# Ledger of designs, part 122: VH-VL binders against o27280

Target 1, 266 residues: o27280
Amino acid sequence: MDSMNVPEVLEIKRIVEESESVKTFIFSWDFRREVRPGQFVMVWDFRDEKPMSVSLIDPVRSEIGISIRRVGEFTDRVHGLSEGDLLGIRGPYGRGFELMGRDILLVGGGIGMAPLAALADEATARGMRVDALVAARTADELLFLDRLEAAGVNISTCTDDGSCGFKGFAHERLLTLEENHDMAAVCGPEPMMFQVMRILDERDVPAQLSLERYMKCAVGICGQCCLDDTGFRVCAEGPVFWSQELSRVREFGRYRRDPAGRRVPW
Below, E stands for the ipSAE of ESMFold2; O stands for the ipSAE of OpenDDE; V2 stands for 0.75 times the mean of E and O plus 0.25 times the DockQ between their complexes.

## First folded at step 5 (VH-VL)

Design pa2 (framework fv_bamlanivimab; at its last look DockQ between E and O 0.47; V2 from the best seeds 0.00; counts 0 for: pae E 14.8 > 2)
Fold by ESMFold2, look of step 5:
Structure pa2 (fold): chain C 266 residues (1-266), chain A 121 residues (1-121), chain B 107 residues (1-107)
Amino acid sequence: as target 1 above (266 residues)
Amino acid sequence: QVQLVQSGAEVKKPGSSVKVSCKASGGTFSDYAISWVRQAPGQGLEWMGRIIPIFDTANYAQKFQGRVTITADKSTSTAYMELSSLRSEDTAVYYCARSTYDFSKGYMDVWGQGTAVTVSS
Amino acid sequence: DIQMTQSPSSLSASVGDRVTITCRASQSISSYLSWYQQKPGKAPKLLIYAASSLQSGVPSRFSGSGSGTDFTLTITSLQPEDFATYYCQQSYSTPWTFGQGTKVEIK
């Protein structure tokens, strides 16, 4: 049986409050179903189902963690749950990040740090040097700083309002950072990722970027997660793409589509 | 059904170079990575490097850094491996091999038939 | 670089025997381990990926197990066509590396 394609009902083992708007839900996990940083799961609350990134991959304790930002009715309901409550989980799905070289740069905005925190753990375990640029609108929304520091990650921060670290956008802070990484991994608001990608391309730093699009099936059959002009399915060929793939995608950084398929600006 | 067809055997002098081709058929070339693996006579398998054609990204084992160039031509679905400054210990069978884009597993599920390269004075 | 040590380097067995080949990694590689079969003059053939997943078209008498540093390939009932050299390969980090090989001879 391929159990990855049907939800498994799992008990919430622990809840970590990462910020006032973000919680990490931890579940026991059978690692015969391998999980890679950058892959996602579909979380089912018995009414609705949404894609969520895996932020913790811990084979030693046989646990995964899923970080969820409170942004609407579904996530409001999930944030109201307690340890011992049930959620349906199916997956993992998608293409995760690939590590290469010895020096990696992570650039994360808001909840986009979730998959990068998992990647940072793997990179440091391999003996890589990890630099992370952690961005948010305000200091209270900077995620995973203590966890990254404990893992030995070199952290730079920026906030839109200047309440912590550099005042400004992630790509502006990036211009002041060391330019000689072997690779980069980027996840966050798509306008941020677009600007960061252009800087990394100019510096000849190979970059992988994780996109979010509207998803229903998560297995590539419904077409709801397709990118314009290429036909790439975010749930199958992504969510992690190399910058070279995204250079061919007209919509990246320019617009998105609502559930009715209409173009909307970022 | 994906198949990899390699160019024919080569006999080379020390100090020269060789370029081996690996043509893919029966699938979309951009759906996978191509690795190069060699095997000296009576010896085991040795990974040399790989290319991911859609990303135009190559990675090399340190031992071959500076002597090996791996490239791909997406328009012909062909990968190439060029080894320069040939020495007698480079005598081997050179294989190309494919993996799917599941980067987390990194296994090679389709292999070319191999190209024998002999380096002799 | 991650070293992969196979054991034994060669073995002799009879048709019908259970054969076990081990592979040890110099550091944890999780389950990023594959097994290949190679016959003289031929390219390697993938048998097992992700430590225990059987490749399509491979007979069920082949199985893989293990995680972390210690892995095993098992042939439960050796057939005449199984005499070959077997290699393990890690894909946890580049450079991807192979074990030294195990030659299986039928006696």
Scores: ipSAE 0.000, ipTM 0.447, lowest interface PAE 14.8, mean pLDDT 85
Fold by OpenDDE, look of step 5:
Structure pa2 (fold): chain C 266 residues (1-266), chain A 121 residues (1-121), chain B 107 residues (1-107)
Amino acid sequence: as target 1 above (266 residues)
Amino acid sequence: QVQLVQSGAEVKKPGSSVKVSCKASGGTFSDYAISWVRQAPGQGLEWMGRIIPIFDTANYAQKFQGRVTITADKSTSTAYMELSSLRSEDTAVYYCARSTYDFSKGYMDVWGQGTAVTVSS
Amino acid sequence: DIQMTQSPSSLSASVGDRVTITCRASQSISSYLSWYQQKPGKAPKLLIYAASSLQSGVPSRFSGSGSGTDFTLTITSLQPEDFATYYCQQSYSTPWTFGQGTKVEIK
């Protein structure tokens, strides 16, 4: 295997507190190694390794950012790190988002906003009009709002409890929006993405969705992230898929496989 | 070594359709996208569209929307390009070419030998 | 659509010459630029991708540079087999578009 598959030990340059449960870790990056929004890296804390989306791509500062939500032992350890500490990073891997048209809609839920934030930066840099529907359970869990606003993104928020913006789910808010877009990019809880995709399909809006699955190798070898029926590997053929592609995936929005390979409902 | 082999030359009447095939060998058909690029006599290159066989999804240049259909048969590792309502201006050599899935990485590293299509009354 | 303009449209050179071809995009395309070589009656051949990455098997006398809107293909020492037409191609946005080509002829 080539050098890209060997973790590079990188120093954490900065840590951004995005929310109570989400931190963005910023690293120096050699941009001779191309990275695209929607791609992921494998983060190694010298004990375990987990896939994480790239949430910041800054060629000017030669930096990338990885946003991590605290959800388990690995992420607990990572969240305990400080600036100057080391992590192993290998990648990037997977298929990233594609941009087309002039107007793009981003629909993100929770940590799903991570790759979309990176996409927003690129889209706005390209002179695209970007609308972002940012969803979370509560107001304090809404991510990247200041960053998106600074980039010129038109933000619409929704929260489950109504603490900020529309009270309800992302797909419900989407139904209230009348604007048409040339394309959409979606990332968040899979049930959310499933509903959002249905609406976008009905509106004939091309949509890309980023899936989350248990990924071990990240190089399409181990099969841990294979999707039922199609055999699509999320790490290789994804994690970004077109809606048309996901329409062929039976498990999408319904269940996933855990590290043991068992079907677990969303 | 990966190769793309295209079907033979075609002579067509205006208003008719032409379907060109592109068979891949020596590699994994499902790991790449197939683009179609044409070149009129003495002219430059023009991208027509792309298909990702594994997903069976195709994208087209707006210029050819409604008139071009790109398909793929995974079982035979063959991509097809059908162009309808042919005009004299469609006279060109048509190439298939391999690329990655990502539009941003749209370099085409393997090409077919080309198929000459002549549209004449 | 993004317009790609090459310069010159044609040039005459001798073996051993340094040849430079320029490609300009109508808008910034970052580094999403590829160079192709095409000989008469043959399919294009990829030379450079990502503006400056040399395709495997391509001689080191070929190099690409640039970012944003202006790009350059350089042949440090022209060889007999290098007489051909060269095209740049952007993949920044669809539809992918090509330059009009630069024909490198024997002086």
Scores: ipSAE 0.009, ipTM 0.519, lowest interface PAE 9.6, mean pLDDT 92
ESMFold2 (binder alone), look of step 5: mean pLDDT 90; pTM 0.940

Design pa3 (framework fv_bamlanivimab; at its last look DockQ between E and O 0.01; V2 from the best seeds 0.00; counts 0 for: pae E 15.4 > 2, placed apart)
Fold by ESMFold2, look of step 5:
Structure pa3 (fold): chain C 266 residues (1-266), chain A 121 residues (1-121), chain B 107 residues (1-107)
Amino acid sequence: as target 1 above (266 residues)
Amino acid sequence: QVQLVQSGAEVKKPGSSVKVSCKASGGTFSDYAISWVRQAPGQGLEWMGRIIPIFDTANYAQKFQGRVTITADKSTSTAYMELSSLRSEDTAVYYCARSTYDFSKGYMDVWGQGTAVTVSS
Amino acid sequence: DIQMTQSPSSLSASVGDRVTITCRASQSISDYLSWYQQKPGKAPKLLIYKASSLQSGVPSRFSGSGSGTDFTLTITSLQPEDFATYYCQQSYSTPWTFGQGTKVEIK
């Protein structure tokens, strides 16, 4: 593509059902357009355009995968598509995760495991030790467990209802895990990320956290993805932020904004 | 450039309390943790505890648990350390220090000038 | 608590000497180890962080190495301003702890 601002119309090569509510859509991809774990793309269904995290980065097969949870009208339409159908994709955008050290902790809640699965693949390929805490409301929503195990990731699970693994919240399970990591990467519901961040900061574990905000342009021009008080644009300076950067953000973990820009409680 | 300026020297009686302030200038106060480290005359460095202002969460070395309280006031960019039930062995220079918590976590790259506290009857 | 033990407790050296100070942790701390220099009447000054990374403004004659439990600070050509007390400190887990110090004195 000549510009990341113009969607490229691509055929869906394969669809993988990750759970009852989550599908991964796989596309051929020219890796002259580099993609990093934690970056996102704007997916266009010819009516609406939404940001989605890249969950699979496979330069050998020249493929990317985009995992989408069915939560509303846009994602219902996308979930209704078949192999060979078309979607527009522009990007990638944003700052991805940075790997450092030898021992990495991943903490993912629900669909937040998608960018972390891509990161896990890269970390294990570099010979790093990867521990993952995979959280969901129920066992049926625990994502990517087989893929993570096959990659050599050490998995701990938790579910809100106790149907699989530890019964409780991700931050409660984290308190029972080893404290010997060089860094952590966190993605999931913002209240979960806030609590996890507090524990990691107490333990002096450097953390990178991936945020989601309403986006329109995805290149930092319209201001719709800005965080209060800092002026950080999630689409440009994020979506991945260091814990220290997020300490400047008053809204983190406290409220969110709807598509009209109004403050809404978590 | 970040600077930490501490309150002045104090002379205290045994059994009383002391509260030392540490005012930060430069940078964003909520971007770092503040540690307190003391040094008795002729002795080494002893970490007392730390606060992470954004979470209002403090951790203390067990030796000081129950006697030390570390707080922060984000509106004034000031951290405080209060040590109660003072004894003569608490005579020391008390330092505040900024701790980072990215990949270089836990090193103290900016130190206050120190506050001498003398406990004497 | 993680105990940090420095060796030696003191040493005498001449300007131009190579000086090596060691620090042992009671358990693995990965590379979460820093070194500080302190001169009489002054606050400590950070020299090395993350075991081997040189702090900005610190002369290149200072270097650090090690991982796990055993760490070293090396001064490759001792200068007059280097006569001081040196401390290691772990930041792997709270409470953060210092070694007892190594006093480097003029011979």
Scores: ipSAE 0.000, ipTM 0.424, lowest interface PAE 15.4, mean pLDDT 84
Fold by OpenDDE, look of step 5:
Structure pa3 (fold): chain C 266 residues (1-266), chain A 121 residues (1-121), chain B 107 residues (1-107)
Amino acid sequence: as target 1 above (266 residues)
Amino acid sequence: QVQLVQSGAEVKKPGSSVKVSCKASGGTFSDYAISWVRQAPGQGLEWMGRIIPIFDTANYAQKFQGRVTITADKSTSTAYMELSSLRSEDTAVYYCARSTYDFSKGYMDVWGQGTAVTVSS
Amino acid sequence: DIQMTQSPSSLSASVGDRVTITCRASQSISDYLSWYQQKPGKAPKLLIYKASSLQSGVPSRFSGSGSGTDFTLTITSLQPEDFATYYCQQSYSTPWTFGQGTKVEIK
């Protein structure tokens, strides 16, 4: 079925507090409209609209979850909502993750774990071995650990301050790991993803990475999320890209476009 | 000198519950996961579940789901395994064992001395 | 669940003998295979991890090999203290599963 282009007003079924700054909003979903891990929806609070990754896909309960980190005015308003309140949701949009092989490595940073959590559920359901390197600034910012553990995911953690697991960044922890995987899925801060991709490429591990860019239309028309030199639209050709695709994107790991279209360094 | 010391032997009636403790000493409790493995008389080893204290998360073998609860108290470096609705076939020696929660090393290098649980009417 | 099958279930050997125990997984488990030794009335003791890595403090006469589905534990020269039951265990995916065990008895 085709994705919605008009927001559907949905009731917040329940809210899960993932961390101090992250909440997961759960909605009833008609799964006649397929949704894949790595895809995103546009969330409309009747004032503004923002792209958000799907973090939960539950066909049994007919629910999806959207994890939102409180980072600005829009998210502040959304975080102020309660169960039973309404949001506009349109989508899903974009290219999601593909699963290949038997052993998969997930590398996530902060809220980047949102789409990866959904991917983990699917991978484990398919009988894949899932290793997850979960990174955050502090232990309190590590997301979905309980959910991942319950799913049988093998977890390695790293924190900037060493409050949990390896003290350092995800790419540094990755360098200490000897195991290779059939594929990797990566999502988090772009500098992290850049470094992780380099390591995975050196190890000949196929990798998919989910990019975050300013997206306005979500349908590949406005061009606000267009990547320099390639013409890739994050909302249409992405947000999930193969490492080979991103290798052609000069701006990757270096800068992004702000809402005004200006180059902003990471 | 890392050690796991378990609680003493238990004799229980069918339908009752048993809770076994496993106290860790000589190391950092939060850096590891604690698994529970049981062994029926004259039988092999059976993995029941695992807890990662630092995450306060546990997973279980499907066979025991709904009947087993693994918990941990980080303040006392103690893990617990509670098995409910006990049956005669639950008669076994129950072991706690330490492993890394990190996927880089998935082996149980330190074991408790075991706790004998006998279920009889 | 991944099934682990050991062979043989039991064997008789003499001191000084070379002993070989095999473990087969129902599916590939890469190198996530550990070997344990258990003596009567005692907890299992880790011997080998990651298929071939010798645990600290374990005599060098113990060695492990294999990858994928087939694994081997070898004792080059059996010592009196080595008569015990040995178990393989996969940690590739939960639930972790053990082989049925191999009892090494005195000939």
Scores: ipSAE 0.340, ipTM 0.780, lowest interface PAE 1.7, mean pLDDT 93
ESMFold2 (binder alone), look of step 5: mean pLDDT 90; pTM 0.936

Design pa4 (framework fv_bamlanivimab; at its last look DockQ between E and O 0.01; V2 from the best seeds 0.00; counts 0 for: pae E 10.6 > 2, placed apart)
Fold by OpenDDE, look of step 5:
Structure pa4 (fold): chain C 266 residues (1-266), chain A 121 residues (1-121), chain B 107 residues (1-107)
Amino acid sequence: as target 1 above (266 residues)
Amino acid sequence: QVQLVQSGAEVKKPGSSVKVSCKASGGTFSDYAISWVRQAPGQGLEWMGRIIPIFDTANYAQKFQGRVTITADKSTSTAYMELSSLRSEDTAVYYCARSTYDFGSGYMDVWGQGTAVTVSS
Amino acid sequence: DIQMTQSPSSLSASVGDRVTITCRASQDISSYLSWYQQKPGKAPKLLIYAASSLQSGVPSRFSGSGSGTDFTLTITSLQPEDFATYYCQQSYSTPWTFGQGTKVEIK
């Protein structure tokens, strides 16, 4: 088998339109190469390369899905692709989520639901009870509700504008929920994750959070995704971190590094 | 005074399909989920599936997957259950029932009056 | 799927009697357990939710207890209108499942 660091040119098998701005690209996958929810792949459109979370893991169909939000030039090009077109995929990379306990809480915001959707599938397959708090700016930005519901996930939604579910932010909605969970997995805007983590810590719920940082090499060499004070590399030690690990990361919830290495606010 | 009103009794041939309606009144349709539960003559209750109208998503018991379709029309506050490839063992009273859909919500507090479906050759 | 087993399947009692019905889940379902009453030719009626919460409008003679795998519905003083079939239902995970029912008959 080829090196995991060499992009494999794969044909887009299917495209699922998740929302106006999000598409899931499905590829055939050789599961001799294991992939876990929370891990990411580097997607290469033969011009540029970007890290993307795996949002679908289907061993039965031998497929994986990568959900991509249209946010820039690269994603614009990818969104212009059709079924049958080619992309380079290398990976998977990083540390994925670990499942523990019986009852799991998923808290996702926007495209952050991508890795959580994959996690939900695994959790439900293991017979775990899954509660998912799905957050978005508006109702039409809520992702994967169909998949989650079909899988038997208990869904709670919150939207900034109140167009669906609780009007407000995920952490605000979470405060209104008094359910007990053995573990939580969180992915979304970092300010959201920061607030959610605080609440979960107060409730003594073990939490894993998936960070998003600029990643170039994906193999822990270039250092572009290093977190301040700890030296954690998001691509190697992450992107999934335990809350205890993130508590040591000074920049978490405050700022990130841009491609030039400058501090930029969220 | 929230109530669910279902469509009338049905008599169907094996292999055919039946579609039962459940209209909600007296409350906010979008705030709840609608489940379908059937009961064969002299038997217990069997959960078939659920729809969350506001999400327009449904899930089904494995037993009925591929054969049942639950839909909802928010504009008319009506939920539908369609069961295809009917068999004699599908003869039952079919109930729609309301529940919340948030965490910890699985109790059905409002029920339709039931729709008798008889499948016979 | 989670199996729900009620005990007994049927019982005979008199007005004024204390009636106890048990429901056992095949696995831990926390408190995601509801009790329903059904009379012949009628739809089920919710009595208890979340294992022990009394539904609005239900007489206080009905109570629910238990957590995990073992649950109990209690009628402290059986009334004439209480002769019916009772069902437990888990909502811990889909598919939701019911017990086989307990028929409470007049002694």
Scores: ipSAE 0.840, ipTM 0.913, lowest interface PAE 0.7, mean pLDDT 95
Fold by ESMFold2, look of step 5:
Formats: C-alpha cells, sequence, structure tokens
Structure pa4 (fold): chain C 266 residues (1-266), chain A 121 residues (1-121), chain B 107 residues (1-107)
C-alpha cells in the first residue's frame, strides 16, 4: 500500500451549515495529493470510518471541503464536532468526472450535489456553460444554491413536496428542460439516477453517473462495493461511470446492498 | 476483426496543416473511442486526443489544444485528425487506435498501420 | 497530468530469461493500466489491460501485476520474437499517458 491508505489526522478549519442535516467540513490539504471532482475520501472519527464526497476543491487556499449528511450514529458524532476538532482522512479514492465539450448539465439529488458542486467550480473555471438541476425532498434540503448562483450556474430546482421550484421528481423536471448539452454529470439516489440516465441516453447526451455503494476498504480489496453484472468496484473503477457502462449493469437502480452485502429494495 | 486503415504518408512545409484519416473496416464506430497517438523518430508514444463518435465529443492533450481537431464521420466509419501550424518537431508517425467501453476507455486494442508525416523546410 | 515512469529504460537478455519491467504512476490509478509491445516499423500491440488481464492471442508467458501506483510486466521465458520495446499506459484520467518505454535487446 502507498501512504494514501493511512488516515492523516487533520484539524477541522471551518464548518459550513449547508442545511439542517448537511454540514461541510473544511480542512487544509496538501495538493501533492491531487483531488478531482467525483473522488471521495474515507473519514475516520477514531471509532468508525465512512466514505464521504469531496464538495470543495480549492488549491488557492489549500483547502478541501467534505459534505456530510446526518443519517446515523457516525454522522451524528461528526456533526457534533467543532472547529479545531480532529478527524482522520484517507484518500482521495475513485475515478472522478471527465469534462467534455462546452455545455454541461448537472443533475443532483440531495447530498449527491456535493461532488457536482466541486465539478461546477471546475467547469466554470474552464469557461463551460453550466446548467444544474438541483433536487431534494423539500426546500430545506436543496444544497449549494447560493454557491452555484455565485459561480454563474443556471439553476433549476425541484422538490418532492413542491416547496421550492418544480413539484416532482428530477427526471420529470428534466423532461421539461432544453436538450442542448454536450454532456451530463449525475449524482443522487440511485432510482433517480436510473430514470435520469434513461432520458439522457434517449437524447444521446453522454452522461457520467456517480454511484454510492457500501464500502469498507476503499481500495478494492474487500469487494463489498462491487456491481453484480460487471465486477466493477465502485471504490476502484468508479464511483463515476459512463452511462454506457451502467446500461450493462442489471442491478443499477433496481436494488441496493446493506452493510452485510445483502440485496435490499431501494 | 475490425481493422483501422490510415491515409498515406505526407510531406509538409512548416506552418501548414495535415489531415490524416482512419477508416474502420470489418465493423463500425459503434461502441468505440478513437484516439490519436504519435511517435517522433527514436521517441516514445504520445497521446494527442480522442473522439467518442456516438456522442460526437472530443478531448485533447493540453500540448495540442488549439492546434489539433479530431472528428468522425459515422456514415463512412472514418475518423480524422487535423494538426495545424506544423513545425519540424511535429515530424512523426501518427497512429489511430480504438478502445471499447467494457471498463471505460483508453485500452487501445486495435491500431492503425501509422501515417508518416514529415515536416521540412 | 499523470506521469508514468518505466524502469529500466533498456535491458539485455537471453532467450529463456525471465524479464521484469516496472512502471510507476505519479498517483493512484487503480487498475487502469495497459502494456504494449512495439517492434521497429510496426504499430504498438496491446499485451495486458486492466493491469493483469491478458489480451486475446497473447502468449501466457506474459503477465501483468500491480495496482495503485506500482505495476510490473513479466516475461517468464523470453522468446526470440519478444525482443521489442514495451510501454505502459494509464487510462485512469485524460490525458492518457505512456511510460517512456523499455527496450528489450538480445544479449
Amino acid sequence: as target 1 above (266 residues)
Amino acid sequence: QVQLVQSGAEVKKPGSSVKVSCKASGGTFSDYAISWVRQAPGQGLEWMGRIIPIFDTANYAQKFQGRVTITADKSTSTAYMELSSLRSEDTAVYYCARSTYDFGSGYMDVWGQGTAVTVSS
Amino acid sequence: DIQMTQSPSSLSASVGDRVTITCRASQDISSYLSWYQQKPGKAPKLLIYAASSLQSGVPSRFSGSGSGTDFTLTITSLQPEDFATYYCQQSYSTPWTFGQGTKVEIK
């Protein structure tokens, strides 16, 4: 193993409250370890270790931001930390997004907007036109809207309950949007990504989708992040895949795996 | 098996451009990415860029950005690479190569025969 | 850009020898590495993809190993037709990049 596989203990420099349930933890980062949008890190709270998306990549300030949704005991403990507290970070891991063309569509659901916010910053820095469809269950869970607006991203929103923007699912909103993009990047709940992928494939828009799977080792050793039909390891060959790769995967969008590796419904 | 057949050798003057063709025979562009790789005399291999014809999208190595254009014509199963503002250091053999999407792209399993381009003043 | 460094740049070997060539990536590239053989005046030929998978039609004396940053190509019993230049190449991220090459010569 190289040095990336051992957590480095880092001080939390800043905490940004993105929503009631999501915080971004900002750390100093030595960019000799290059980080690209769509890669993830393993966050260690000295008791347990979980994969988390990188949402901010700032080489100028030598900082990264890691966005964490409060969903269980680990994330509850991390959300209880303050600036100056310590976390272990190892990584980055995985294949990030590849930018192509001049006009990109981002489709993000919930915390899935985290890697897409980092991608939006890179895309706008390259002079690309960026449209983002930001989806959540409710308005309080729409993430990164002010940041995207400040970056010059054209934002469309949708919420399941209609409290902000279009009332309905991301793929329903997508059907009402213009079809003039060179590529798309998609991250969110897997059922959402499946429906969005189907529409983008019909429109001949190349799409890259970031998958979340249960992970333990992050370097491909344990096999818990594998996809059924291909043997792809989300932590090693993904988490970002082209839609063409995922169209060959029987399980995508149809079920998930619990921490024990058992198939369960979405 | 599919074969990639490239256009013939060219001799060019500095400041001009060259357009090399790469035709797939025994198959189509379906499921391919087409890359262009060059090799100067006595030197190693250098990736220039690629196109994914079904999406009509290309990307390029930074060194060639602004000088290279890679295109594809799906109706003839032919990819093209055009390099402009030629210099003597652009003298090389230019290869096209294809990849499949089974585990992404970039594994170049079929190569064209190469096109020698000589740039001399 | 991901830098790929091969070692050695050249080696001399006899028929029947075991030959190893190493390739180091400047960052973790998982298993997105391929090996090519090139003879003078010919296009490169794919030998190994995904770090360790043998391309169809390639003799079993060729093998690849490694993941992350360190990779090895091994020829277990060198044959006369194996004298060539060998390149590694990463396909983890564009621009795709090659190692500088390793020339295997007859001793």
Scores: ipSAE 0.006, ipTM 0.508, lowest interface PAE 10.6, mean pLDDT 84
ESMFold2 (binder alone), look of step 5: mean pLDDT 91; pTM 0.943

